# VHH binders against StAR-related lipid transfer protein 6 (STARD6), part 27

Target 1, 220 residues: StAR-related lipid transfer protein 6 (STARD6), of Homo sapiens (Human) (p59095)
Amino acid sequence: MDFKAIAQQTAQEVLGYNRDTSGWKVVKTSKKITVSSKASRKFHGNLYRVEGIIPESPAKLSDFLYQTGDRITWDKSLQVYNMVHRIDSDTFICHTITQSFAVGSISPRDFIDLVYIKRYEGNMNIISSKSVDFPEYPPSSNYIRGYNHPCGFVCSPMEENPAYSKLVMFVQTEMRGKLSPSIIEKTMPSNLVNFILNAKDGIKAHRTPSRRGFHHNSHS
Below, E stands for the ipSAE of ESMFold2; O stands for the ipSAE of OpenDDE; V2 stands for 0.75 times the mean of E and O plus 0.25 times the DockQ between their complexes.

## First folded at step 17 (VHH; framework vhh_7pa5_2)

Design cc6 (from aa6 with G56S T101Y W104F; at its last look DockQ between E and O 0.01; V2 from the best seeds 0.00; counts 0 for: pae E 16.3 > 2, grease 25.1 > 24.2, placed apart)
Fold by OpenDDE, look of step 17:
Structure cc6 (fold): chain B 220 residues (1-220), chain A 123 residues (1-123)
Amino acid sequence: as target 1 above (220 residues)
Amino acid sequence: QVQLVESGGGMVQPGGSLRLSCAASGFTFSDYAMNWVRRAPGKGPEWVSTISWSGSSTNYADSVKGRFTISRDNAKNTLYLQMNSLKPEDTALYYCAKDVYYDFSSGYSFDVWGQGTQVTVSS
């Protein structure tokens, strides 16, 4: 399997999602984080678009999101995050196991994902992810194997404040198992909001104290 | 200087349509969510609609859902509000408002307002 080709294609798909501004339905707004969705073209479910502002530069934010070592320290949705195979400096395969969700109604899922970071002109970075077959990590009876269709993070600069980033997250996940679509639809938006909140907290914790603070406009 | 200038208001009959525009200047328009707010006579400001910086996410007050459409053209630094099926209760001064920078603990806040454009719905 040509993982590099798959990674590049996945990044392109995520870029496409990011450029598509039509047909999104807002399903949740919380703390200036917006969750929108549309029907996925990849499976019988939703593609989610999550938007927020992160007080970190695109480069640092993307690096933070790409790095594997600290992921479980800030991403509270996961119990395991392991890089299982490095392809190159910008591409690896990871094994993830989620926590239980929705007060235990959704049991943990595990994923095998190809992760790729691509840097674009204009200081935009995309971290894309897609589930792949990896024979060394077959499905286990302990966890339901989920499947991520093209997902990713798009980190773009705020022009007026390069210390801030526009973050757009795309999530397109088959949870599989015996789950009602309604449960997923009901719980997913909150989970996505929480992810952004966790990321913000995480990146703040890893931030070297810089004098670049929040610009509060005093005018209301 | 940061400035918002609304236009497109007027008088229409019930059931009519108007399209409002808001021209933004003095800031990077594409970095901010934008809002429409209205103030009816004798009433306080009422939030109408919000659109994200990308234009992909939109939200509406229940009173205007299905009738109003917010949009933006970042290349033109312009915010729009298409108002269809207008009702007398839609009569108000309509403002465009810029979002402020926010953190995860803050709520909705606007730091810049236009002068407003008058919309009157009357028979």
Scores: ipSAE 0.606, ipTM 0.809, lowest interface PAE 0.9, mean pLDDT 92
Fold by ESMFold2, look of step 17:
Structure cc6 (fold): chain B 220 residues (1-220), chain A 123 residues (1-123)
Amino acid sequence: as target 1 above (220 residues)
Amino acid sequence: QVQLVESGGGMVQPGGSLRLSCAASGFTFSDYAMNWVRRAPGKGPEWVSTISWSGSSTNYADSVKGRFTISRDNAKNTLYLQMNSLKPEDTALYYCAKDVYYDFSSGYSFDVWGQGTQVTVSS
């Protein structure tokens, strides 16, 4: 399995999604966050695009989103987030387990994803992901094994204030199991708004970590 | 806390019809999609059908499409399954479920909140 080649190809697909202006339908706008969708070409379901402004530089934002140690403290969509294999400084394999969604209508899924960070001209950073086969972590009966088609984060400078970032996230998740696509369509936009809000809260807390009653490790 | 009570099963001949009911309590029924699942003797659970919280979207296993109709009455906290053109392979213990899990290596599972209702199709 050539994980580095897969990672590089996945980054190109996410870059392509970011350049594509056609066919996007706005499905939710809330708290200055916009969620759009269109039909996926990878599976029967949607490709989502969510966009918001983060008061942090693109470099620091992308590093924050790439690091794994504190992910579950701010990403309220997850129960578990573990790096299970590192390929190099820019590339790893992660095992994640989600919370239930739609008030229990969507049970937890787990994922085995290849994660890759790449830096581009103009201070644009892309973190891309795709599910891969990783025999050391086979599916278990405790969780439905989902599949992430090419997805990720694009962190770029805000034109008016380059110390702030425009964060664009692409989500292309095949939840697997026998679920109605309409249940996913009803719940995903709000979940994506909440992800951006939780990331904003997380990066704010990362800049001002507790120095007293907690022995929390922070290197940012 | 959650309680689901299935009823309406019985013995019928091939080609017959049955209507299953599921009475729900212990949670806000109208907030949740609901499912029918079945378990034939000696087999694992099989997902049958899902209906969205409002009833506006339904989905069916390929084996039952066109023969079964899922519906709900949110005012009465009740889920239904109309089963037409029944076949011997539909013989199973039928459960309603709030949460249904799928693992691609071992298939479906679900939380059991009731006894189920037996459907037997034989001549």
Scores: ipSAE 0.007, ipTM 0.126, lowest interface PAE 16.3, mean pLDDT 83
ESMFold2 (binder alone), look of step 17: mean pLDDT 85; pTM 0.853

## First folded at step 18 (VHH; framework vhh_7pa5_2)

Design dd1 (from cc1 with T103K Q111D; at its last look DockQ between E and O 0.44; V2 from the best seeds 0.00; counts 0 for: pae E 3.1 > 2)
Fold by OpenDDE, look of step 18:
Structure dd1 (fold): chain B 220 residues (1-220), chain A 123 residues (1-123)
Amino acid sequence: as target 1 above (220 residues)
Amino acid sequence: QVQLVESGGGMVQPGGSLRLSCAASGFTFSSYAMSWVRRAPGKGPEWVSTISWSGGHTSYADSVKGRFTISRDNAKNTLYLQMNSLKPEDTALYYCAKDQTYKFWSGTSFDVWGQGTQVTVSS
């Protein structure tokens, strides 16, 4: 499987989503975050568009969202986020496991996703994700394997202040299992809002230089 | 304590070969993808290669593709890098690392990597 090609294609699809301003229905607005949706062309479900402002530069924001090391610390929707294979400097495969949602009514799902960061002119960065078949991580009985169609983050500078970013998130997820579409539709918008809020908090937390107290052991 | 110890570095002429080893301890080696990263003088870290936990998948930087081969022996908790057709531009300190521990705020860095082994390609 040509993962690089898939990654590039996925990024293009996300870019397309970002450029498509038609047919979106606002489904939730909370804390200056807007969630819109339209019918997905990839599966019988919705493509969600989530928009918010993050007080960080696009470069830093995209790096924050792309890197795996601290994802679990700020993304409360996940219980596991592991890089399982690196394709290149900008592309990797990850294994994610979600938390249970809706008071346990939605059991955890796991995903195998190809993640790719692409940097565009004008300080726009896209982090795309799509589920892929990775034989070393087959589905298990422990989790319901979900499927992410082309998803991604678009980080763009705010015109007014380049130190801030417009974050647009596209989510196109098949949760699979015995979940009613209605439950997904009901719960998804709030989850998406929370994700943005968590990201915002996460970035803020990472800006604070851990005062590693250089205990200068002055060995006098 | 998680520990990675690289070995096998040295000085070789252009076109020569080296085999690097990385001994891992303090964690379940077979559960993690492993990577090689190198740092040339005056340059930032450069990703070189990654191998999946089982060894079933490998990937390489374009700069080393076709010349380097990453492998692992999970029974020995050891990561390898066979380097063939070495070039002067391959001169660097080579580190083995757990790829999952990449830190984004500090640039290209890993929480767990070895002290490195020096590779010098010089005529």
Scores: ipSAE 0.032, ipTM 0.522, lowest interface PAE 3.0, mean pLDDT 89
Fold by ESMFold2, look of step 18:
Parts: structure tokens; C-alpha cells; sequence
Structure dd1 (fold): chain B 220 residues (1-220), chain A 123 residues (1-123)
């Protein structure tokens, strides 16, 4: 399997989603965060688009979203987020395990996802993801193995204030198992608003050295 | 607290070999992929190699492929890098890393776990 080719194709699909202005239905607006959806072309379910403003530059925001070490400290939807293999400096495979949702109605899922970061013209950075098979992490009886179809983050500068970013997130998650599509449709919009809010809190805490241990190498 | 202690560096002639070790503690070593990262004089950090939790998958930067071999011993919580056919451009401070994606390619400051181990290849 050529993971780099898959990663590059996935980034192109996310870029295409970001350019596509048609067919989106707004399903929630809260605190300047807008969630839209349309039918997925990949599975029986929805492609979601979430947009909001993050008070951080696109470069620093994309670094923050790409890093793995602090993900679960701010992403309250996850109990586990680990890199399980690295393809190159901008491409890795991660294993995630979600929290339960909808008051326990949605049990935890795990995912094996290929993650790729790429810089584009105009200081736009895209982190794209897609589930892949990775033989060392086969499905297990502990979790339902979900599947993320092409998804990710688009970080762009705000024209009015380039120190701030417009964050657009695409989510295309096949939860698997015996779930009513309506429970996903009822719960996902609020979860996505909360994701943006939690990312804002996380990047604010990341900027404060007293919230994190750090080490600076004197031999650099 | 996660601790990663690198060792095995030193001075070696071009064409020589060194074997780096990384002793890990404070986490379940066998559950994580591990990487080697290096920082050459005047350059930012460069990813060198990664090995999956079981050792079943390895990957290498183009600059070291065919010359370096990453391995691990999960019973000893130890990561290794066998470095053969060393070149002057391999001179760097070498780090062992668990969660190496922090600020990896953006050009911002890069901090790694531990102090690293110095490899110097001089003719």
C-alpha cells in the first residue's frame, strides 16, 4: 500500500470540499460556529462542514492540530490519540479511540487513520485524514472499528486580522455498528461546535508555558 | 513522567559505525511507535526513522535509507539505531521521541524529550 499516494489524494479531496459551495444545508449555528451538512458520496451518511474563527495564525494553528502529544488534553471527544507509524515528516498513521456519546447510546469506536499536512498558496494549511488498514492494528473485540472517509482541517488567515485563522473542518465518519442514522444527525452538530470550542481552549492553554512542561535543547 | 535517555554517540571517522540506544521509562513503551530525530549544526530538526510498536513496520528518511537500521526491544524498553557508512552530514545531536509531531515542519521552535546524544563524523 502506497500511503503517501493515499495521503496526497485525500488532501486533494479535502481541498475540493473546501472549494465546493453548493448543496450545503446549515444544521446548527452557535457562537459564530456554523455546521453544515450534505449527503456523503462515500457512504450512507453525511459529510459535515464546520467553520469558526481561532485567534491564532494559520501556521501555529495547523501545527497545534497536527501534533499528537496534547490532543486528548483538549479534544474531549477522544480517550486515545496515538501515532502508530510515521511515513515521513508530514505523514503519519494514528490510532484513535472515542469517548462514548449521546448518554452512552454511541459506544466508543476506534480508528486507524492516515494523517497528512500540506501548505498551500495564501498561507492555507490543510491537515487531511482517511482511515486505512494497518496490519499491526486489526479490529478487536474491545471497540467497534469505525471508518473516516476523507476529512480534515483547512486553516486560512482571516483577511481582517491575519493573526487569526478561519478554521474549516470536514467530517465524514462512518460509525459502523447498529446505530440509527437519526441519532448521529441529532448529536453530531453539537459535538462539532464543541470541537471548535475545545480547540480554541486548547490552543490558548498551549501558548502558556506554565500549563506544559517543556525542554529547550541547548545543542541546536 | 515520560523519560527518554539517549546514549551511544561519539566521534567516528567517515565510513564508520555507531549504535545508538534510547532507554524509555514512565510510559508503556511497547504500546507506542518510536522515532529518531536529529538536529545538525545550523539546521532545524530532521526526522530520521520510525518503528511501529511491534517492530513490524519501519521507515527512514531518504538521506539515511540503506545505511541506518532502527530496532526495538520491548522487553527492555529500549530503542536502537544502528548507523553504518557514516558521513560528515550525519553529524548531529540525535534524539529519541515518542510524540514527535509537535511543530515538526512549520519552522517554529522544536523541543524534544531528553538532551540527545551527539554523533560527530569527522575525517
Amino acid sequence: as target 1 above (220 residues)
Amino acid sequence: QVQLVESGGGMVQPGGSLRLSCAASGFTFSSYAMSWVRRAPGKGPEWVSTISWSGGHTSYADSVKGRFTISRDNAKNTLYLQMNSLKPEDTALYYCAKDQTYKFWSGTSFDVWGQGTQVTVSS
Scores: ipSAE 0.398, ipTM 0.740, lowest interface PAE 3.1, mean pLDDT 85
ESMFold2 (binder alone), look of step 18: mean pLDDT 82; pTM 0.836

Design dd2 (from cc1 with T103K V112Y; at its last look DockQ between E and O 0.47; V2 from the best seeds 0.00; counts 0 for: pae E 3.1 > 2)
Fold by ESMFold2, look of step 18:
Structure dd2 (fold): chain B 220 residues (1-220), chain A 123 residues (1-123)
Amino acid sequence: as target 1 above (220 residues)
Amino acid sequence: QVQLVESGGGMVQPGGSLRLSCAASGFTFSSYAMSWVRRAPGKGPEWVSTISWSGGHTSYADSVKGRFTISRDNAKNTLYLQMNSLKPEDTALYYCAKDQTYKFWSGTSFQYWGQGTQVTVSS
């Protein structure tokens, strides 16, 4: 399997979602965060678009979202987020395990996702993902193996203040198992608003320098 | 909690070899992918190589492919980098990293990197 080709194609699909203005229906607006959805072309379910403003440059925001080390400290939707293999400096495979959702009605899922970061002109940065098979992490009886269809983050500069970012997130998750679509549709919009709020809080908290390990980095 | 200590650096002439080691503690070493990252003079951090938890998958930056070999000994909680056919451009501070490569933001340091070991390739 050619993971780099899959990663590049996935980035093109996410770029396409970001450029597509048709068929989106707003399903929640809260705290200046807008969640929209339309039917997925990949599975029976929805493609979601979430938009918000983050007071950080696109380069630094995308680097923050791409790193794995502190993901679970701010991403309240996850129990586990580990890189399980790296393809190159811009491409890795991660294993995630979600928290339960909908007050326990949706049990945790795990995912094996290929993740790819690409820089575009105009200081736009895209982190794209989709689920893949990885032999060292086969499905297990402990979790329902979910499937992420092409998804990710688009970090663009705000025109009025390029030191701030417009963050757009695309989510296209096939949860699998015996779930009604209505439970997902009822819970997903609020979860997506909370993701943006938690990312905003997380990047704010990481602006202070760490005292541990400080001596080994001279900063880029 | 997590502690990574690199060793085995030094001066070597072009074409020479060197073996780096990284002693790991404070976590279940055999459960995680491990990486080598380097920082050359005047450049930012550069990912060098990664090995999966079992050792079943390895990957290398194009600049070192065919010359460097990453390995691990899960019984000894130790990561290795065998560096052969060394070139002056391999001169850098080499860091052991727990399953991640980070791009730095405003100069913050992350807990998953060691202090580094210096490799100098010079006539």
Scores: ipSAE 0.395, ipTM 0.734, lowest interface PAE 3.1, mean pLDDT 85
Fold by OpenDDE, look of step 18:
Structure dd2 (fold): chain B 220 residues (1-220), chain A 123 residues (1-123)
Amino acid sequence: as target 1 above (220 residues)
Amino acid sequence: QVQLVESGGGMVQPGGSLRLSCAASGFTFSSYAMSWVRRAPGKGPEWVSTISWSGGHTSYADSVKGRFTISRDNAKNTLYLQMNSLKPEDTALYYCAKDQTYKFWSGTSFQYWGQGTQVTVSS
């Protein structure tokens, strides 16, 4: 499997989503975050578009979203985040396991995703994700294997302040299992809002230099 | 605590070979992909190669592809990098990494790197 090609294609698809302004229905607005949706063309479900502003530069924000070994520390939706293989400096495969959602009504799902960061002109960066088959991580009876169609983060500078970013997130997830579409539709918007909020908190927390007191043991 | 100890570095002439080793401890080695990263003087860290947990998949930077081979022995908790046809531009401190956890704020702080082993390719 040509993972690089898949990654590039996925990024293009996400870029396409970002450029497509038609057919979106606002489904939730909370804390200056807007969630919109439209029918997915990839599966019988929704493509979600989530928009928010993050007080960080696009470069830093995208790095935070792409290469954080600490994803589990700030993304409360996950119980596991593991890089399973690196394809190149900008592309890797990860294994993720979600928490239970909706007061336990939605059991954890696991995903095998190809993640790719692409940097564009104008200080726009896209982190794309798509589920792939990876033989070393077959589905397990322990978790329901979900599938992410092309998803991603688009980080763009705010025109008024380059220290801020417009974050647009696209989510196109098949949860699989015995879940009613209605439950997914009902719970997804709130989860998406929470993700953005968690990201905001996470990035803020990473700015604070851990005062690890270099105790200069001045051994006189 | 995760510990990674690199060894096998040295000075070689162009066209020479080296084999690096990394002894891992403090975690279940066989459960994680492992990587080599290098830092040349005055340059930022450069990803070199990654091997999946089982060894079934390997990836290489274009700069080393065809010359370097990453491997692992899970029974010994050891990661290897066979470096052939070495070039002066391969001169760097080579690190073993459990996860290329990029601390995006500092650009250089990888939580799970060893101390590195120096490779110098010089005529």
Scores: ipSAE 0.799, ipTM 0.894, lowest interface PAE 0.6, mean pLDDT 91
ESMFold2 (binder alone), look of step 18: mean pLDDT 81; pTM 0.826

Design dd3 (from cc1 with T103L Q111D V112Y; at its last look DockQ between E and O 0.06; V2 from the best seeds 0.00; counts 0 for: pae O 11.9 > 2, unsure alone 64.3 < 65, placed apart)
Fold by ESMFold2, look of step 18:
Structure dd3 (fold): chain B 220 residues (1-220), chain A 123 residues (1-123)
Amino acid sequence: as target 1 above (220 residues)
Amino acid sequence: QVQLVESGGGMVQPGGSLRLSCAASGFTFSSYAMSWVRRAPGKGPEWVSTISWSGGHTSYADSVKGRFTISRDNAKNTLYLQMNSLKPEDTALYYCAKDQTYLFWSGTSFDYWGQGTQVTVSS
C-alpha cells in the first residue's frame, strides 16, 4: 500500500480534529489536564482529546514525542516500542505492546502503526498515527492486535509564553478482544492524564545533559 | 552485547562503485529492520536506506534512489549497501544501525556507534 499517502491523509484528519471545537464533552479534569470525548466516526467507541501545557518549545516537544529510542523509559503504558520499518525521514512503522491496565482487567494489546511528523507554519508540529497492515508483522497468538484509528499529537506555542507548548493529543483506540465498552470508558480518562504527566517527567529528564549523554552506547 | 562493524569503504572517482558490509553479532539479526546512516564532513547525520527484517521492503533517501541498493543475508548476519554512480556528495562516514528514529533527533555524536567506514569520492 502507499504508506506515504496514508500518512499524509492521517495528518489531515488529525489537523481536522484539532480545528473542530464542537461536540466535545469533558470527562476528566486533573492537574490542569483536560480530557474530552465524543463518539468516534470510525468505530463503536470514543475519540478522546487530551490537553495540557508542557514547559518546552513546540519543536523540542515534537522531537521528543517523535523519537523512539527512549519511549519506553518514560511511557509507562508500554512494554515495547520498536520501529519495524522506515518509509522516509518523517515516516515510519512501529510495533507497540502495551502494559496491562485496570489492574489486569485489560490485557496487553499490540499495534502496528504508521507514524508521521509534519511541521506547519506558526511553529505547530503534528505527529499523526494510524494502524496499518504490515504483512511482515502479522498478528500473533501472544497478543490481541488492537487498532488505532487516526490519532496523534498537536504541539503548538502558548500565546502567553511561546517557549511553552500547548499539547493536544487525540486518541482513537479500538482495543478489540472481549471487553465491555464501559470498562474502557471508566479507565481511559485517567490513563490519558497519566500519559501527559509521564511525558512531562520524561522531557524534564532529557533536558539534563549529563543524564542524556549517558543514555547512548558507542558500540550500537 | 550488540556489535555492528562496517567495512568496504575507500576512495573512488566520481561514477565509481563500492560495496559496504556490516557484520552484526550479539543479537538476533533476522528479527530487526536495519539501516545505513551517513555523516558528511561538517554535516549532521543523514538517513540513507532501510531494509525490513526479512528483506521484503526497502526504502531510500531521495538523494540515493536508483544508485544505492540495500540488502541483507540473514544466514550470515550481514547487511550490505551497493553504491553505484558515486558522486562527491556521497563522501561521508557510513554507519549501519538497528534503525531508531532517536538517532536523527537527539543531536548525539555518531562516535558511540563505532568507527563507521569512510567513503571518499574525489577526482
Scores: ipSAE 0.360, ipTM 0.719, lowest interface PAE 3.2, mean pLDDT 85
Fold by OpenDDE, look of step 18:
Structure dd3 (fold): chain B 220 residues (1-220), chain A 123 residues (1-123)
Amino acid sequence: as target 1 above (220 residues)
Amino acid sequence: QVQLVESGGGMVQPGGSLRLSCAASGFTFSSYAMSWVRRAPGKGPEWVSTISWSGGHTSYADSVKGRFTISRDNAKNTLYLQMNSLKPEDTALYYCAKDQTYLFWSGTSFDYWGQGTQVTVSS
């Protein structure tokens, strides 16, 4: 499987989503975050568009969102976030496990996702993700394997203040299992809002890394 | 082949300034965080500073915070370290180091180092 090609394609699709302004229905507005949705073309479900402003530059924001090691510290929706395979500096495969949601009505799901960061002109960065088949991490009986169709974060500068970013998040997730679509539709918007809020808090906390030890792998 | 070539070191009096440069080649410079590490005589390596791929993130050791500034020019594939208010304790061989990722907070693992440039602060 050509993961690089898939990654690039996924990024392009996310870019397309970002440019598509038609057919979106606002489903929730909270804390200056707007959640919109429309029918996905990838599966029988919704594509969600989540918009918010983050008080950080696009470069910093995208770095923050791309980071694997610290994701679990701020993303309260996850219990596990592990990079399982590094493809290159901008591309990796991760294993994620969600928390239980909706007072336990939604059991945890796990995902195997190809993650890719692409940098665009104008200080826009996209972090795309899509579920992939990765034989080293087959589905387990412990978790219901979900599937992410092309998802991603679009980080763009605010014209009024370059120290701020417009964050647009696209989510189209098959939760699979015996979950009713109605429950997903009911709970998803709030979860998405919370994600943005968590990101805001997280990025504030992670502006400066603490001093850590370093490893040297010199090549002679 | 990855190459990192440091320059700009020398001898300076306490309170003086130096600017180090690191010329990078053999890899996509703009895709990786870069760091400075130093080794003083008889001591182990000490992390000094890291800069993310874009330069949007910088971090410093407490010992150099407020005195040193890390920067980069991706068009020139060059990493810099402006060192002001130098102290005798800053005497060390300074290395340019390539991080494994572009993320500044993951700059704790380096896969390539330069030969180093000597900085000596002495009255």
Scores: ipSAE 0.005, ipTM 0.260, lowest interface PAE 11.9, mean pLDDT 89
ESMFold2 (binder alone), look of step 18: mean pLDDT 80; pTM 0.818

Design dd4 (from cc2 with S57H Q111D; at its last look DockQ between E and O 0.45; V2 from the best seeds 0.00; counts 0 for: pae O 5.9 > 2)
Fold by OpenDDE, look of step 18:
Structure dd4 (fold): chain B 220 residues (1-220), chain A 123 residues (1-123)
Amino acid sequence: as target 1 above (220 residues)
Amino acid sequence: QVQLVESGGGMVQPGGSLRLSCAASGFTFSSYAMSWVRRAPGKGPEWVSTISGSGGHTSYADSVKGRFTISRDNAKNTLYLQMNSLKPEDTALYYCAKDQTYKFWSGTSFDYWGQGTQVTVSS
């Protein structure tokens, strides 16, 4: 499987989503975050668009979102976020496991995703994700394997202040299992808002200049 | 206790070859992807190559593609890096690392890494 090609294609698809301003229905607005949705072309479900402003530059924001090490510390929706294989400096495969949602009514899902960061002119960065088959991480009986169709983060500078970013998140997830579409539709917008809020909090906490170099975890 | 011990470094002329080894212990070696990372003097860390736990997947930095080959022997708990057509710019301390986390702009984070083995390419 040509992961690089898949990654590039996925990024293009996300870019396409970002450029498509038609057919979106606002489903939630909270704390200056807007969640919109439209029918997905990839599966019987929704493509969500989430928009918010993050008080950080696009470069730093995208770096923050691309990083694997800190993701679990700020993304409360996840219990696991591990890079399982690096393709290149900009591309890797990760294994994610979600928390239970909706007071336990939605059991954890795990994903195997190809993640790719692409930098565009104008200080726009896209972090794209798509589920892929990775034989070394087959589905387990412990978790329901979900599937992410092309998803991603678009980080763009605010025109008024380049120290701020417009963050647009696209989510196109098959949760699979016995979940009713209605439950997903009901719970997803709030979860998406919370993600942005968590990201805001996370990046604020991360503002400490990371020392360039190897980070070695002390031998326990 | 997890231990990673690199070996095989040395001084070679441009165009020469070296084979690095990393002896791993203290964990189920085959269950984890392993990486080589290098640090040149005055530069930040640079990812070089990664190999999956089973060895079925490999990846390389563009700077070393076609020249370096990562491999592993899970029966021996050993990671290898065959380096061919070495260049002066390959001069660095090479680390064996158990992948855990990666920060793109701030460097790499590992649960464990070795002390490194010095590779010097010089005429």
Scores: ipSAE 0.019, ipTM 0.332, lowest interface PAE 5.9, mean pLDDT 88
Fold by ESMFold2, look of step 18:
Structure dd4 (fold): chain B 220 residues (1-220), chain A 123 residues (1-123)
Amino acid sequence: as target 1 above (220 residues)
Amino acid sequence: QVQLVESGGGMVQPGGSLRLSCAASGFTFSSYAMSWVRRAPGKGPEWVSTISGSGGHTSYADSVKGRFTISRDNAKNTLYLQMNSLKPEDTALYYCAKDQTYKFWSGTSFDYWGQGTQVTVSS
């Protein structure tokens, strides 16, 4: 299918970003999380690389990031994260709606993204994404429709301790609307650090559920 | 409170057919993609089929394509799976699912699966 070909191409682009060591400028380091950027080749804006360590295996981390059901509980940047269609076991389309940012200076955006997970040799797992058109979810007057150019997560073993993961995230988001590039550049690095911190919190909470969270078929 | 109740399972001979139903409540059914997932003895969950909220898009695992048909009735909040040309390898517990958490359970989420309905295909 056309979506599967797009998904496979997007994964190759993210793999390429992960292998590319040139031209990155560090724009923030905080709490052992490094944010780097360079000019995007896809739009007038930046491609960001965010790197941090997660105390979890790459397989479990990638499965956690791929799953959709609990995304809102840990990802504080989002109002909505819904799977709207599934292409196959590794490939789906989601609808996301962001929170406002920068003290309301950046109003919420929504996205329709194709998401794909692929496992590679060396216990490396890539979740790649790219915005696509999906006719059932046209742009609405409630939100500015943004566009994610090829982006995603690379989960691999940490060299010094392979039971831990090195998480690398690539972000290439075209916010659309009439937004100053300088407000994005000032705000994005901190938001990306916070994403990694929130993912750390989320995977920890995933392992220690509340006593009220397990009902498989309750008539109570 | 999301509730999903599967029915329509049973025993059938190879080549036979069954229709599964899933009654949904506690959410706006037409706003969500719905899936069938199955679990055979000794195996992990296997995605079977998905239908979009409007019903405009469907997809199937290769193992069931051409034999199974997913459908929905949004006026009745009901999801269906028509299963034709059944094979012994289709023997499993069949679940309907909201929000696509079909591979691994999250310890922090409420259950978005039904109880399941057993399908057994035997000579």
Scores: ipSAE 0.467, ipTM 0.761, lowest interface PAE 2.5, mean pLDDT 86
ESMFold2 (binder alone), look of step 18: mean pLDDT 81; pTM 0.819

